# Designs tried in a protein design chat: VHH binders against o26223. Part 70

Target 1, 191 residues: o26223
Amino acid sequence: MKLLWTSQHIKVTVHIDGKVSKMDVLEAIKTRRSIRKYQDREVPEELIDKILDAAMCGPSAVDERPWHFIVVRNREMLEKIPEVHPYGAMVKDAPVAIIVCCDSSLEKIPGFWVQDCSIASQNILLAAHSLGLGAVWTGVYPLEDRVEGIRRLFSIPEHVIPFSVIPLGYPAENPGTRDLFDPDRIHLEKW

## First folded at step 3 (VHH)

Design p8 (framework vhh_7aqx_2)
Fold by ESMFold2-Fast, scan of step 3:
Structure p8 (fold): chain B 191 residues (1-191), chain A 126 residues (1-126)
Amino acid sequence: as target 1 above (191 residues)
Amino acid sequence: QVQLQESGGGLVQAGGSLRLSCTTSGFTFSSYAFSWFRQAPGEEREFVGAISRSGGSTDYADSVKGRFTISRDNAKNTFYLQMNSLKTEDTAVYYCAAKGYYSGFTYKAPSEYDYWGQGTQVTVSS
């Protein structure tokens, strides 16, 4: 069978503000991997700022943009995250983590903040990858024990909901490439 | 500490059967979805099969569909891969893997898994 939907052989060099990018958006999406091992090397604040700018560029329901971000670099605080997040063991080894939060006072349509914060989280992962960093999404919401643990640990107000914890750093592992394209999941005109 | 421990690998003749087990500890088993991956020499890790958190849905690579069955036993904190009608092409190191509901939302990407076993060799001879 002839496949019409393939990204495998597409490579594009994109110009941004007169500068050449070696990784276009499709390449970033295809080659991003969850990274859980990090070099003992600080991430410059300039790169964190670029990542957070990208996070805020996602669409949101009725343009509510309910996200807030906590940037955690303090080693003692990073080491406490696994105590309240049982699947966040790698966070203690990261040079920095970003906590994606929803300020419920900014929500215009009930429930859509989950989608808004998911989009922001994915943009963080893609932006980190495009800048030569590795990151992984560790889930917080909707598990109430994790939500309350993170809330207490970072003094998060009651009207703010911690959604995800994303450790990031320069990668100390290379999990290899992967091929995820599955044309059997694409239905034309009907199921 | 979280651990995944494979057992049941070994040498088997083409057309034969083998059952792999993955015993887990250190996490809430019922909160996780489970998968098997395999890696032949010089190749990347490829998806073999997955079972959802509830056990209500399973997914398989086309190359093993109808021959392999994944199952889980919540009471024993263990999940399995029953391999029937084995072919020489099934020769690989088999890895068990666990993912939480909120990690990546896909079963086929090795990078989206939270925990991995050490791997067990399966060799199918002709």
Scores: ipSAE 0.000, ipTM 0.085, lowest interface PAE 20.1, mean pLDDT 84

Design p9 (framework vhh_7aqx_2)
Fold by ESMFold2-Fast, scan of step 3:
Structure p9 (fold): chain B 191 residues (1-191), chain A 125 residues (1-125)
Amino acid sequence: as target 1 above (191 residues)
Amino acid sequence: QVQLQESGGGLVQAGGSLRLSCTTSGFTFSSYAFSWFRQAPGEEREFVGAISRSGGSTDYADSVKGRFTISRDNAKNTFYLQMNSLKTEDTAVYYCAAEKYTSGLKWSTPDYDYWGQGTQVTVSS
């Protein structure tokens, strides 16, 4: 079955007083969808700042917080991402993308930076959605060719690992509703 | 109101077949896993078979494995127990049951969310 376009869309209240979303947390989690089509409309810096603040608020192993972020608005640079990331074709059409990186010099406990950067990436997706934007997580790590391609393209230092590329913008699609609740994966008291 | 209603029970000769149906209403059918239980005269209620929410997984009691098949039809809000090669020992009241979460105690009678009224199956020798 194909996803149906419905009148079910992201409902947010945006005020002149600060562009504040009134979507509750459960609604944001359940209604967030990967958005790959964007309006030809600029995303204000204030919204990017709010999204990055949310990204940095995630829990981190031993509070190592190894994340760094590259904000890409330059169209020529966005158009080059699909050359090194074959599943990133939508990035060239986005008004902005965030590259989530791990600075390995900040790592305090081996291996947990992957979880840290995953949490930051998910917070970006949820924060964008709550602010009336659409985004999609395109994977970079652990795919060696993508890691090297993104590192070269954005002059990322050797000790920094690009983890994900997240294009975002005002949505130009509504993929409809997904029912992902699977009670077969919930076991009471024992397996 | 939530209801589970069995049908298809009756009298059958040993070696024959029956198909039981459980028609449901009052809840979102696709969100539930379904099971069949039976209770023979003088015995406790025992597990017969189960089908997961997705329909991708099934489980059966050893006594019926290879003879009985559980299936579901989301469009009809109904699930089934196809009983082949019936034995006199299969004589029991058969109950359909629905649960939202999979119980870890499959061989006890866990507290299921909803139960049918039961349908009698009698296998003559």
Scores: ipSAE 0.000, ipTM 0.221, lowest interface PAE 15.8, mean pLDDT 83

Design q1 (framework vhh_7aqx_2)
Fold by ESMFold2-Fast, scan of step 3:
Structure q1 (fold): chain B 191 residues (1-191), chain A 126 residues (1-126)
Amino acid sequence: as target 1 above (191 residues)
Amino acid sequence: QVQLQESGGGLVQAGGSLRLSCTTSGRTFDDYAFSWFRQAPGEEREFVGAISWSGDSTDYADSVKGRFTISRDNAKNTFYLQMNSLKTEDTAVYYCAAKPGYSTLRYSEPSAYDYWGQGTQVTVSS
């Protein structure tokens, strides 16, 4: 992996689109939207490094941290993803995608790797948004045909389970934020 | 249901070769991944090798890499274990096993397999 060949903790001052991002955590959570249309612009490796660092900082059951990541920039490979993932059509148009995987040999408590990889996936989405990028989570696990298709396409060994495919890039769409607060889903002291 | 039957076992001299076959009946052969396991007396079943449902990927135990080759013939509903440069420690009952190709469970885990043959004895003499 190219990201592992660069210094893991590079101190770089990065300006995104000529501005330093100053989004706080609550703003990032509330304004993140699924982005499926991307500009024809490369995403710098430094931003991918920051996103993957954030992904690995998620809480993990019994600190098992079973996640592995495949970074895909090759256009031919990106164009093949929709062939094995029917609802992943946007991936072929993204400059880069991250495949979140579980190494089952690292699992310490049965079943919690799904939550661990979900947390890593959400951290990728939030980190991308905070850095001025757009991304979308496309589901792989637990859909067996998608799991096997992605495994074959990227030569993923049997003991590793592809969990999600997250295309990302600079947004070419700007969907408005959503007001999703529903007080009827909050119960005080009892159901 | 899938039924598996091994053949080709027997007695062979150290340094020799032997080919095991596993014939399948019942469900569609092409939808299954296949493996070979072996078991010496008093030991647990040990993974030997596996072939994916497409035939595009194979996996082997370190003890047999470079000596054993797994292959499949979809037209004959049969898969094989070609065993070369046999050693006395290869003596065991060899089992073929099948799991659905979509299964994400590891090939080396016996519990991943729903269908098993009854075993065939391979004896390597010194």
Scores: ipSAE 0.000, ipTM 0.093, lowest interface PAE 20.3, mean pLDDT 83

Design q10 (framework vhh_gefurulimab)
Fold by ESMFold2-Fast, scan of step 3:
Structure q10 (fold): chain B 191 residues (1-191), chain A 123 residues (1-123)
Amino acid sequence: as target 1 above (191 residues)
Amino acid sequence: EVQLVESGGGLVKPGGSLRLSCAASGFTFDEYAAAWFRQAPGKEREFVSAISWGGDTTYADSVKGRFTISRDNAKNSLYLQMNSLRAEDTAVYYCAAQTFGRYSKLPSEYEYWGQGTLVTVSS
């Protein structure tokens, strides 16, 4: 006999080919891995829209929501990213990348835009994973040379700060399992 | 029915060694984190050692360097190798497992428990 495993908090995802998978929120968080190898396969615009919707749903300090996103599909532009981001070589091989930016004119409380854009970046990674895609966060801010390099490549205004570059696509690798839970980092009642 | 059964307890002299085993049935062990806890007479249950589904281990300070936790997923078993035993190690030792594959030092975080095996360190 076949048993169906069910969870109270199942989330259903639909793949581009109509296939369905079940993943609860905790499973998505625990099983997400950085993916740096991608299939030569286009990511549908619909999936990018879902990912960006999820990115904008993050909490934001004083509800400032300073994030803007650049979606890069142009092969020539993707191939130029490693020139200004030496550890972003995998970006040129991805079918698409999202650049997470902060519009400083929307900042209401100093410094919290970094947390806001970090939350947006993590939501992109989780949403991509839940939709059967792989992604990796490549750091831009606070490395000044990378910030200015990405700014020049994508004609980003001076009041906007590029925060991260996230290549994504259908995974061409399957990283091994990791258990990162460390009870020594949990303190009860006091440090 | 999910069951954990401990074995290997007994009477040993100070400085001696014992190997405890925990046999799991009714589930595949490789999907679980597992731990050893112990309880001395009149005391609450305390953490001894844990192992994640990925094989990462952690130990209570009182046993670090003397005890080694390990798992054999093919045999659906968990082990605790206890060396340089002391009178203070005398306790009932319990095997515990939880479904999320992440270990914890808190007894309340574990879903499945064995009935325990007695270890007595005495001359």
Scores: ipSAE 0.000, ipTM 0.096, lowest interface PAE 19.6, mean pLDDT 82

Design q11 (framework vhh_gefurulimab)
Fold by ESMFold2-Fast, scan of step 3:
Structure q11 (fold): chain B 191 residues (1-191), chain A 124 residues (1-124)
Amino acid sequence: as target 1 above (191 residues)
Amino acid sequence: EVQLVESGGGLVKPGGSLRLSCAASGFTFDEYAAAWFRQAPGKEREFVSAISWGGDTTYADSVKGRFTISRDNAKNSLYLQMNSLRAEDTAVYYCAAHKSYLPRGYTESAYDYWGQGTLVTVSS
């Protein structure tokens, strides 16, 4: 008998405690969930470096790679994020956050930096999950109040656009898995 | 010293029930996820069931609906209630633990601490 695991059978499939157990790419994609509750535990800089390396490996339009990253560990600064980002309350409780930014001076094709930074953000979430961490994407762009608030809080230059704030930590919650496959959204040959 | 000790194994008839226990010594199950694995003669060790520190559970398809994993953190104990036992359930059952909120999955490399095992024989 061959035993095969699926998302419908397993409530819990997330890697925890920073030590990576075997998880293939499809398992990582299917089991990643937004994590908003974190243990009171430091995330080693080695893991952050691995996550940022993965973030920079994403494809970008015309290879423009416009992304810049701010790593925030200072508790005072983390505590100020909810003041400029109403849905970022969990950030103050995280041991670290990554702010994904676009340097508009590196943009080669207008508008594609949004897709570039989205790819970088998703790679951060997947890499964090694969390393036993939890993370959540909190949106900044295109909400002008959040963009300006984050820019001011972190002294971001005018030509750089804050795109997302991603708090990270060892998970203190288990939201379970979801079955999101919908065959009605797949059209063969034509609409 | 970190030690897991299983108990409750034995000989039962098909359709019978057994309750396995696993006690932690040298540490508490606080902040530990735990699992049961089994190994039948001539076969590889296979996943049976896992439980998070908070009590969320997962089961192998072969035991789903028949086995129930549970824990008592105050007593530093993990349990496996086995009902409707079949000849195919005959194996040495192992308790495993890893320091995390969530279980580390269904491979034995995912767990850092292991018990000595307890034999369960389902005789026809």
Scores: ipSAE 0.000, ipTM 0.107, lowest interface PAE 19.1, mean pLDDT 83

Design q12 (framework vhh_gefurulimab)
Fold by ESMFold2-Fast, scan of step 3:
Structure q12 (fold): chain B 191 residues (1-191), chain A 124 residues (1-124)
Amino acid sequence: as target 1 above (191 residues)
Amino acid sequence: EVQLVESGGGLVKPGGSLRLSCAASGFTFDEYAAAWFRQAPGKEREFVSAISWGGDTTYADSVKGRFTISRDNAKNSLYLQMNSLRAEDTAVYYCAAGYTKPSIYRDSPSYDYWGQGTLVTVSS
């Protein structure tokens, strides 16, 4: 007998064994930094569930929502990611990584899935930050060697495209503040 | 454009059987979890049965042993075989689909696609 996860759980009490930030939206956007060093501390499943819920709330072209997610906690699998992703060295030291994928069979308008998966990836980064975690977006698509390497490593079907690998954990670094506002990039009424 | 269309509802006597079908249009079921919900007059929507993208099934206690959910991904269809029907099974039955994997969600799947519903009336 296999029990479907969805079914008979009438009373799930989720206790978060971690600090939840009371960060507002603008603060979250302005203070989020790429984090590549993580504490030796597991991320509770409840926080991953919250992050993935947020990931699926992004706008999507014609509401196609083509995203799928692979959650990787297995140490051996995390250690293999750098072999197929040259900029993914930090992934082997993360307690968990999320692979953002596009199911091309869900695509209603050709090509817009890239924007859809970018939005989902950014929402993961912001949600992680708001929950006191650190994360970094490591690019997979459109680099063919990385796409095929990740596909083979995680048994991803041919109609599904791995888009990004996002390691996350409790941060073990504070890269500091950046002031990125550039008024020369703002044009009033015309170029 | 993306639609779920239920069929097979109708009037049936207590103890009778009915088979509901749900056809997906504009997308495929192949990696989707799918479910049946129902809404009786004056009540909120109630979970009836679900089938995962992997084929694992789950049933509400009120229908367990009487109803059987199944899917045919090649035909892009979901079914609910309803046996030993009772007056309290009278409701509008809704087909729902979402791409939630069991290992990720703790409470219930997010069902993003819903049909318009089909009325099942169990009456003498």
Scores: ipSAE 0.000, ipTM 0.088, lowest interface PAE 20.1, mean pLDDT 81

Design q13 (framework vhh_7nfr_2)
Fold by ESMFold2-Fast, scan of step 3:
Structure q13 (fold): chain B 191 residues (1-191), chain A 124 residues (1-124)
Amino acid sequence: as target 1 above (191 residues)
Amino acid sequence: QVQLQESGGGLVQPGGSLRLSCAASGFTFSNYWMSWVRQAPGEGREWVSSISYSGSSTYYADSVKGRFTIARDNVKNTLYLLMDSLKSDDTAVYYCARPSKYGLTHSEYYFDYWGQGTQVTVSS
C-alpha cells in the first residue's frame, strides 16, 4: 500500500495595503521554487522592506539575532558577483539581491549563527514568493573563496560573515511544483 | 470535544449485508478524510476504506473491493460503510477513524481519533 499525500489547499485572497492577493502559509511553502530568470521590472522598496521584516522574525538561538542584510540594486555591483560566485550567474540579471550576513560580535552561543542565517534566508524566499516575486538562495558560507570574494566586493568587515546571496525579481519562468513528501523518512517512536 | 460513534453492527449470515454508521461531532467533519479500520480477534488492525472530504475519492483494501462501499453525508456529519456479500473473514470490530494524513495510510499511528467500535459477526 502506498501512502499518498493529496494537496487540498486553496488560494486565499488577503489584502495587504488594500491591493494584493496572497497565498496561505502551507501553499507558499509547498509551491515556492528557486527562480533564476527575472522580468526587466524594478521591485518596489516597500516589498523589500516587507521581505526583510519577515527575515528578522525567525527564531534565533538565545535570541542573538546576528543577521545583517545588504540590499544591492546597483547593476555594476550585481554584474561582479559571478566573478566571485561561479553559480551566481543569474544575479547579474536580477533587479535586486539581498546578501545575508552574520555579525559575529552579536553571537552569544558558538556556531548557531549558521542556523539563524539559514532561517532568515528561507524566510526571505518564502516572503518573496508570497508577494508574487521569485528568488533563489545561492550559497556563500562555508566556501572560503566565496566568503572572501563577497566580503571584498561589498567592503564587509572581518567580523561579519557573508552567508548567502539571494537575487529577487518578478519571475520570468514557471518551473511548476514538486511533490517531495517521502513517508519513508518518517520514523514513529524510534528509528 | 472530538467524538466518533459507530452503530449498525450485529450478527449476520454469510452472504448477508450490513450498513455501519459513524456519527461525528466536535470538529468540522467536511474538512476531513474519514476511514474505516477493523480488528479481528487476536489480529492487528486492518485498514478497510477511506473517503475524501467531498466524497469524490474512495479507496478500499483489496480484501473488500467490490463488496463494500464507503459513503458520507456532510450535512448530517455521518460516515457510512455499506457491506455486501459478507464472509466469515469479515468478522471484526469496525472502527470509525479520523486520519491525521488524509486517510491514505493503513498505519494506526496516522489516525488521531477513533470511535469505540461496533462488532460485526458473520456466522451461520
Scores: ipSAE 0.000, ipTM 0.083, lowest interface PAE 20.0, mean pLDDT 83

Design q14 (framework vhh_7nfr_2)
Fold by ESMFold2-Fast, scan of step 3:
Structure q14 (fold): chain B 191 residues (1-191), chain A 124 residues (1-124)
Amino acid sequence: as target 1 above (191 residues)
Amino acid sequence: QVQLQESGGGLVQPGGSLRLSCAASGFTFSNYWMSWVRQAPGEGREWVSSISYSGSSTYYADSVKGRFTIARDNVKNTLYLLMDSLKSDDTAVYYCAKDGLPTYSSQRGAFDIWGQGTQVTVSS
């Protein structure tokens, strides 16, 4: 039996730290920060299901939807990720990580799978944040050594490309605020 | 050379109207939020109004809502403040300011470019 994540898995209101999440979309986008320190606390599977449902709701070129996801909770496997991903050291301390992959057999337009998987990765970060979790996007593609290292470590088939590794958990840090609005990057009607 | 130059101030009776202008030069005017800030005698600077780079969004201090209108002409690189139903409490030097962001306070240096100011005196 295949496990299917659909909107129907999200039938019940979930309380986060004894509270219902009240973050609006703009607040989530503006306050999301990369989180690399996590509490020693399990992330319920229901929250992972919600995050993955959100990941699959992004736009996809010609509706190709090439993404596949590997959920990693095994401590031994998490501890091996930094061996093939130098900037993935924080994954050792995370209770769970999601590996975003592209199944190239589902690709309808060459190259657009990168955009599809980027959108899915960002939705994972935003959904995690809205649910009271912290996460960080660690890059895999297009670095060939990382792609092949992750492929080998998780027995990923040749036609599937690992795109990103996203550790997540309840945050043990608060990086604070930042202002990134730059009007010099906005051009009206012409360059 | 980056500069802002205000004009249109003067003496007016209570209930009267004035139109302030601010000529901008030395930067891409159409890419920045613009604001009007005033300073009454013996007081600190008070934010009056802000307008988005496209002109589609405008914001006003509660003290001037319904009486003042902020506008811009991106072809002429000019910012305007249309002041109706003027009150003695509107007496101040009015400054044009550029900051690139919506502004609800001028005291903390959200503005990077300021004009010289234009005096508005409402006398009875």
Scores: ipSAE 0.000, ipTM 0.101, lowest interface PAE 18.2, mean pLDDT 82

Design q15 (framework vhh_7nfr_2)
Fold by ESMFold2-Fast, scan of step 3:
Structure q15 (fold): chain B 191 residues (1-191), chain A 124 residues (1-124)
Amino acid sequence: as target 1 above (191 residues)
Amino acid sequence: QVQLQESGGGLVQPGGSLRLSCAASGFTFSNYWMSWVRQAPGEGREWVSSISYSGSSTYYADSVKGRFTIARDNVKNTLYLLMDSLKSDDTAVYYCARSHTPGYLKDSSYFDYWGQGTQVTVSS
């Protein structure tokens, strides 16, 4: 049986196999929003593992994959992040945060680690959203004071660069939808 | 103004079927996740099913999987719940609800608008 709806006659045939349907990729991309308010509820380790697995699946220049991740659940440490990150006030209220880092010793092509870590950060946001969690990307690199602050706070060695701090948790807010499609930014064949 | 209006509830015998409808108005229906949430007499609200704005993704509570089907018609701005093999424990008021996030979070705080509800009673 196949699910099919028409405007003439509503006819439903059902395909039942006992499996749970999931959000498709396009829905995940279009409905993901920055979430800055979280429930007082722990995020299971299994969900964090799935998110980090997805983060490491991004493309990387010359397959250098320079990303490293710090998972922070310690309340005292989370409460100190806003002291070194002015726009990270929400992090203190999150049950967990992921710090995306670049190990510069793994870099093969100068400068592409920024793209690699951006891809990993976005995958974290999308994976979190697909699993029913909310998250927000708070920028660290290239702001020198934030890079140094995060480095000191988490004992990050000099050859490793903290790139982003991503708090996440079960959402306690539901922001509106966005229509961001702009056809004026699409050029056919030539500029 | 956002409005959600349920219909199709009623009395049915165990093993029977019902089709619930929710007519949406006052917003762009195709931009929102839609869900069905029920409340049995003396109980809290229980999430039943959710559907993405395109209809590509559907989620079901374990208690209704294989028996209920959620669907939507974005041309008619209508959400449906097709209920088969009804049991006495399906007796509840069924609410249509709107959200921006996937409704499978099962928390009523994720729903920004609710309908008035439609009563479903399964009894012999």
Scores: ipSAE 0.000, ipTM 0.154, lowest interface PAE 14.4, mean pLDDT 82

Design q16 (framework vhh_7nfr_2)
Fold by ESMFold2-Fast, scan of step 3:
Structure q16 (fold): chain B 191 residues (1-191), chain A 124 residues (1-124)
Amino acid sequence: as target 1 above (191 residues)
Amino acid sequence: QVQLQESGGGLVQPGGSLRLSCAASGFTFSNYWMSWVRQAPGEGREWVSSISYSGSSTYYADSVKGRFTIARDNVKNTLYLLMDSLKSDDTAVYYCAKTQLGSPYERTYGMDVWGQGTQVTVSS
């Protein structure tokens, strides 16, 4: 079998201002920063769909994949998040937020849903960055008041646990890249 | 500026062997999946093989599986294709390419071709 290719087989990712982006995985991981200031510009539904597809591709304990997502674009709802999340003030200024949730009925192994939802949250951050967007992870679980506040605000059932709130938008800040490599944290063969 | 320079092609008899090299510059070679793509006379480009950034994963087109070996040297920024048991159907210009959109596996999307290619002719 012969698989032919032409220029039509090469997908081009257009950056925020019409520039082409060819960010590889290591570059995306190394250059991703928490973004808390957003342009007053709508994020296309197509990009949210790509981000959520990436979120669901994470590894999951015993393949339980317990994650569910709420996409929030309603300005009134976004403005209420800071009332139940003290460090979520930036969410009210974002054009969209994703709430990462765990459906506990899908949990096969106790406690690993936290790791599963953490992986999904990180994939959202990396996917957003690779698509020219900025995002930040704001913590919900395990803080009981935030969990219950978010549950009530979005009518989340008792068997579902809100894990994180991730506002997203086109970046209105550029904090620059950090050099975080620390060889003192690497041990060969033994501690 | 991405530069890929292929070498090692030539004329060989059926059943013979060749080793192709691709010298890479202008990007962080160790961060990219690399591929070999060929174009036979009068045909479009065909994917041959891919190798992960670390070299731990390799993939081959069914037509070359068991005969070709892809390898890389991340210190020297060089990609290799070791070609054994060459057949007349392997006659083509061989190009090295980096992926644009992640891992290419038995497909041609997401590949960039930056080199001029190296001609392989299997003839008798």
Scores: ipSAE 0.000, ipTM 0.093, lowest interface PAE 19.6, mean pLDDT 82

Design q17 (framework vhh_7nfr_2)
Fold by ESMFold2-Fast, scan of step 3:
Structure q17 (fold): chain B 191 residues (1-191), chain A 123 residues (1-123)
Amino acid sequence: as target 1 above (191 residues)
Amino acid sequence: QVQLQESGGGLVQPGGSLRLSCAASGFTFSNYWMSWVRQAPGEGREWVSSISYSGSSTYYADSVKGRFTIARDNVKNTLYLLMDSLKSDDTAVYYCARGDSLPHYTKESFDYWGQGTQVTVSS
């Protein structure tokens, strides 16, 4: 195993003896479910590092990569999220949450950071699922009260916009599989 | 009506092999993860193996890794468990189950179960 952290970089740990899912990409996409109930178990830093590496691998408009991430493990801080996010009640019960943020100083094309951060958020959900964890995307942007609440709670500067809060942990629920394919939403050649 | 029917159990000597089958009906088999779960005499249910809907991902309990292989045939709607190098500790009733707590198992994660097939490993 090789693990290194600095103020500029996090080197992802390579787990030779670790448990890693061999789920293919299509299966990961189709079987990922929002998980809102978590076991009372710590998530290893090595898994969080792998998830954040995957988050940063998403495409972004003109390669602007405006994302920054806050990793929250402090129980008191997690317990305060529901006070500023009405649909974030499950966050207080999660062992860890990732806050996806946009640093507006890195934005090269106005408005596309929303798509960039959405891609990063989805990559977090898929990577967590592939590593045996459950997660759920709770929306922050564009709801101004949530944006300001999260900003104040985590001391986020004004040029940085909190986009989503993603609690994650080992799943304590299995919602089962879903067949979401709807051919009525597919139009051939024209609308 | 969802139905799962196991077959292929029996008496085998240590080191022997068996192939279990589970015939599924009443649902689109190719849309579901499938699992094998066993129950030894006087003990609770123990998860053995799971397979993804396409068959490309498989998971095994540490006690059976390298000895058992889970497989499926989505055209025939059949789940398989190929058991090699059987040990006395593998003696149990083996159940076919629909679903999986990918990546973690709990018995409440499965919605339909077969009737079970007895596997006895004895000299």
Scores: ipSAE 0.000, ipTM 0.116, lowest interface PAE 18.3, mean pLDDT 83

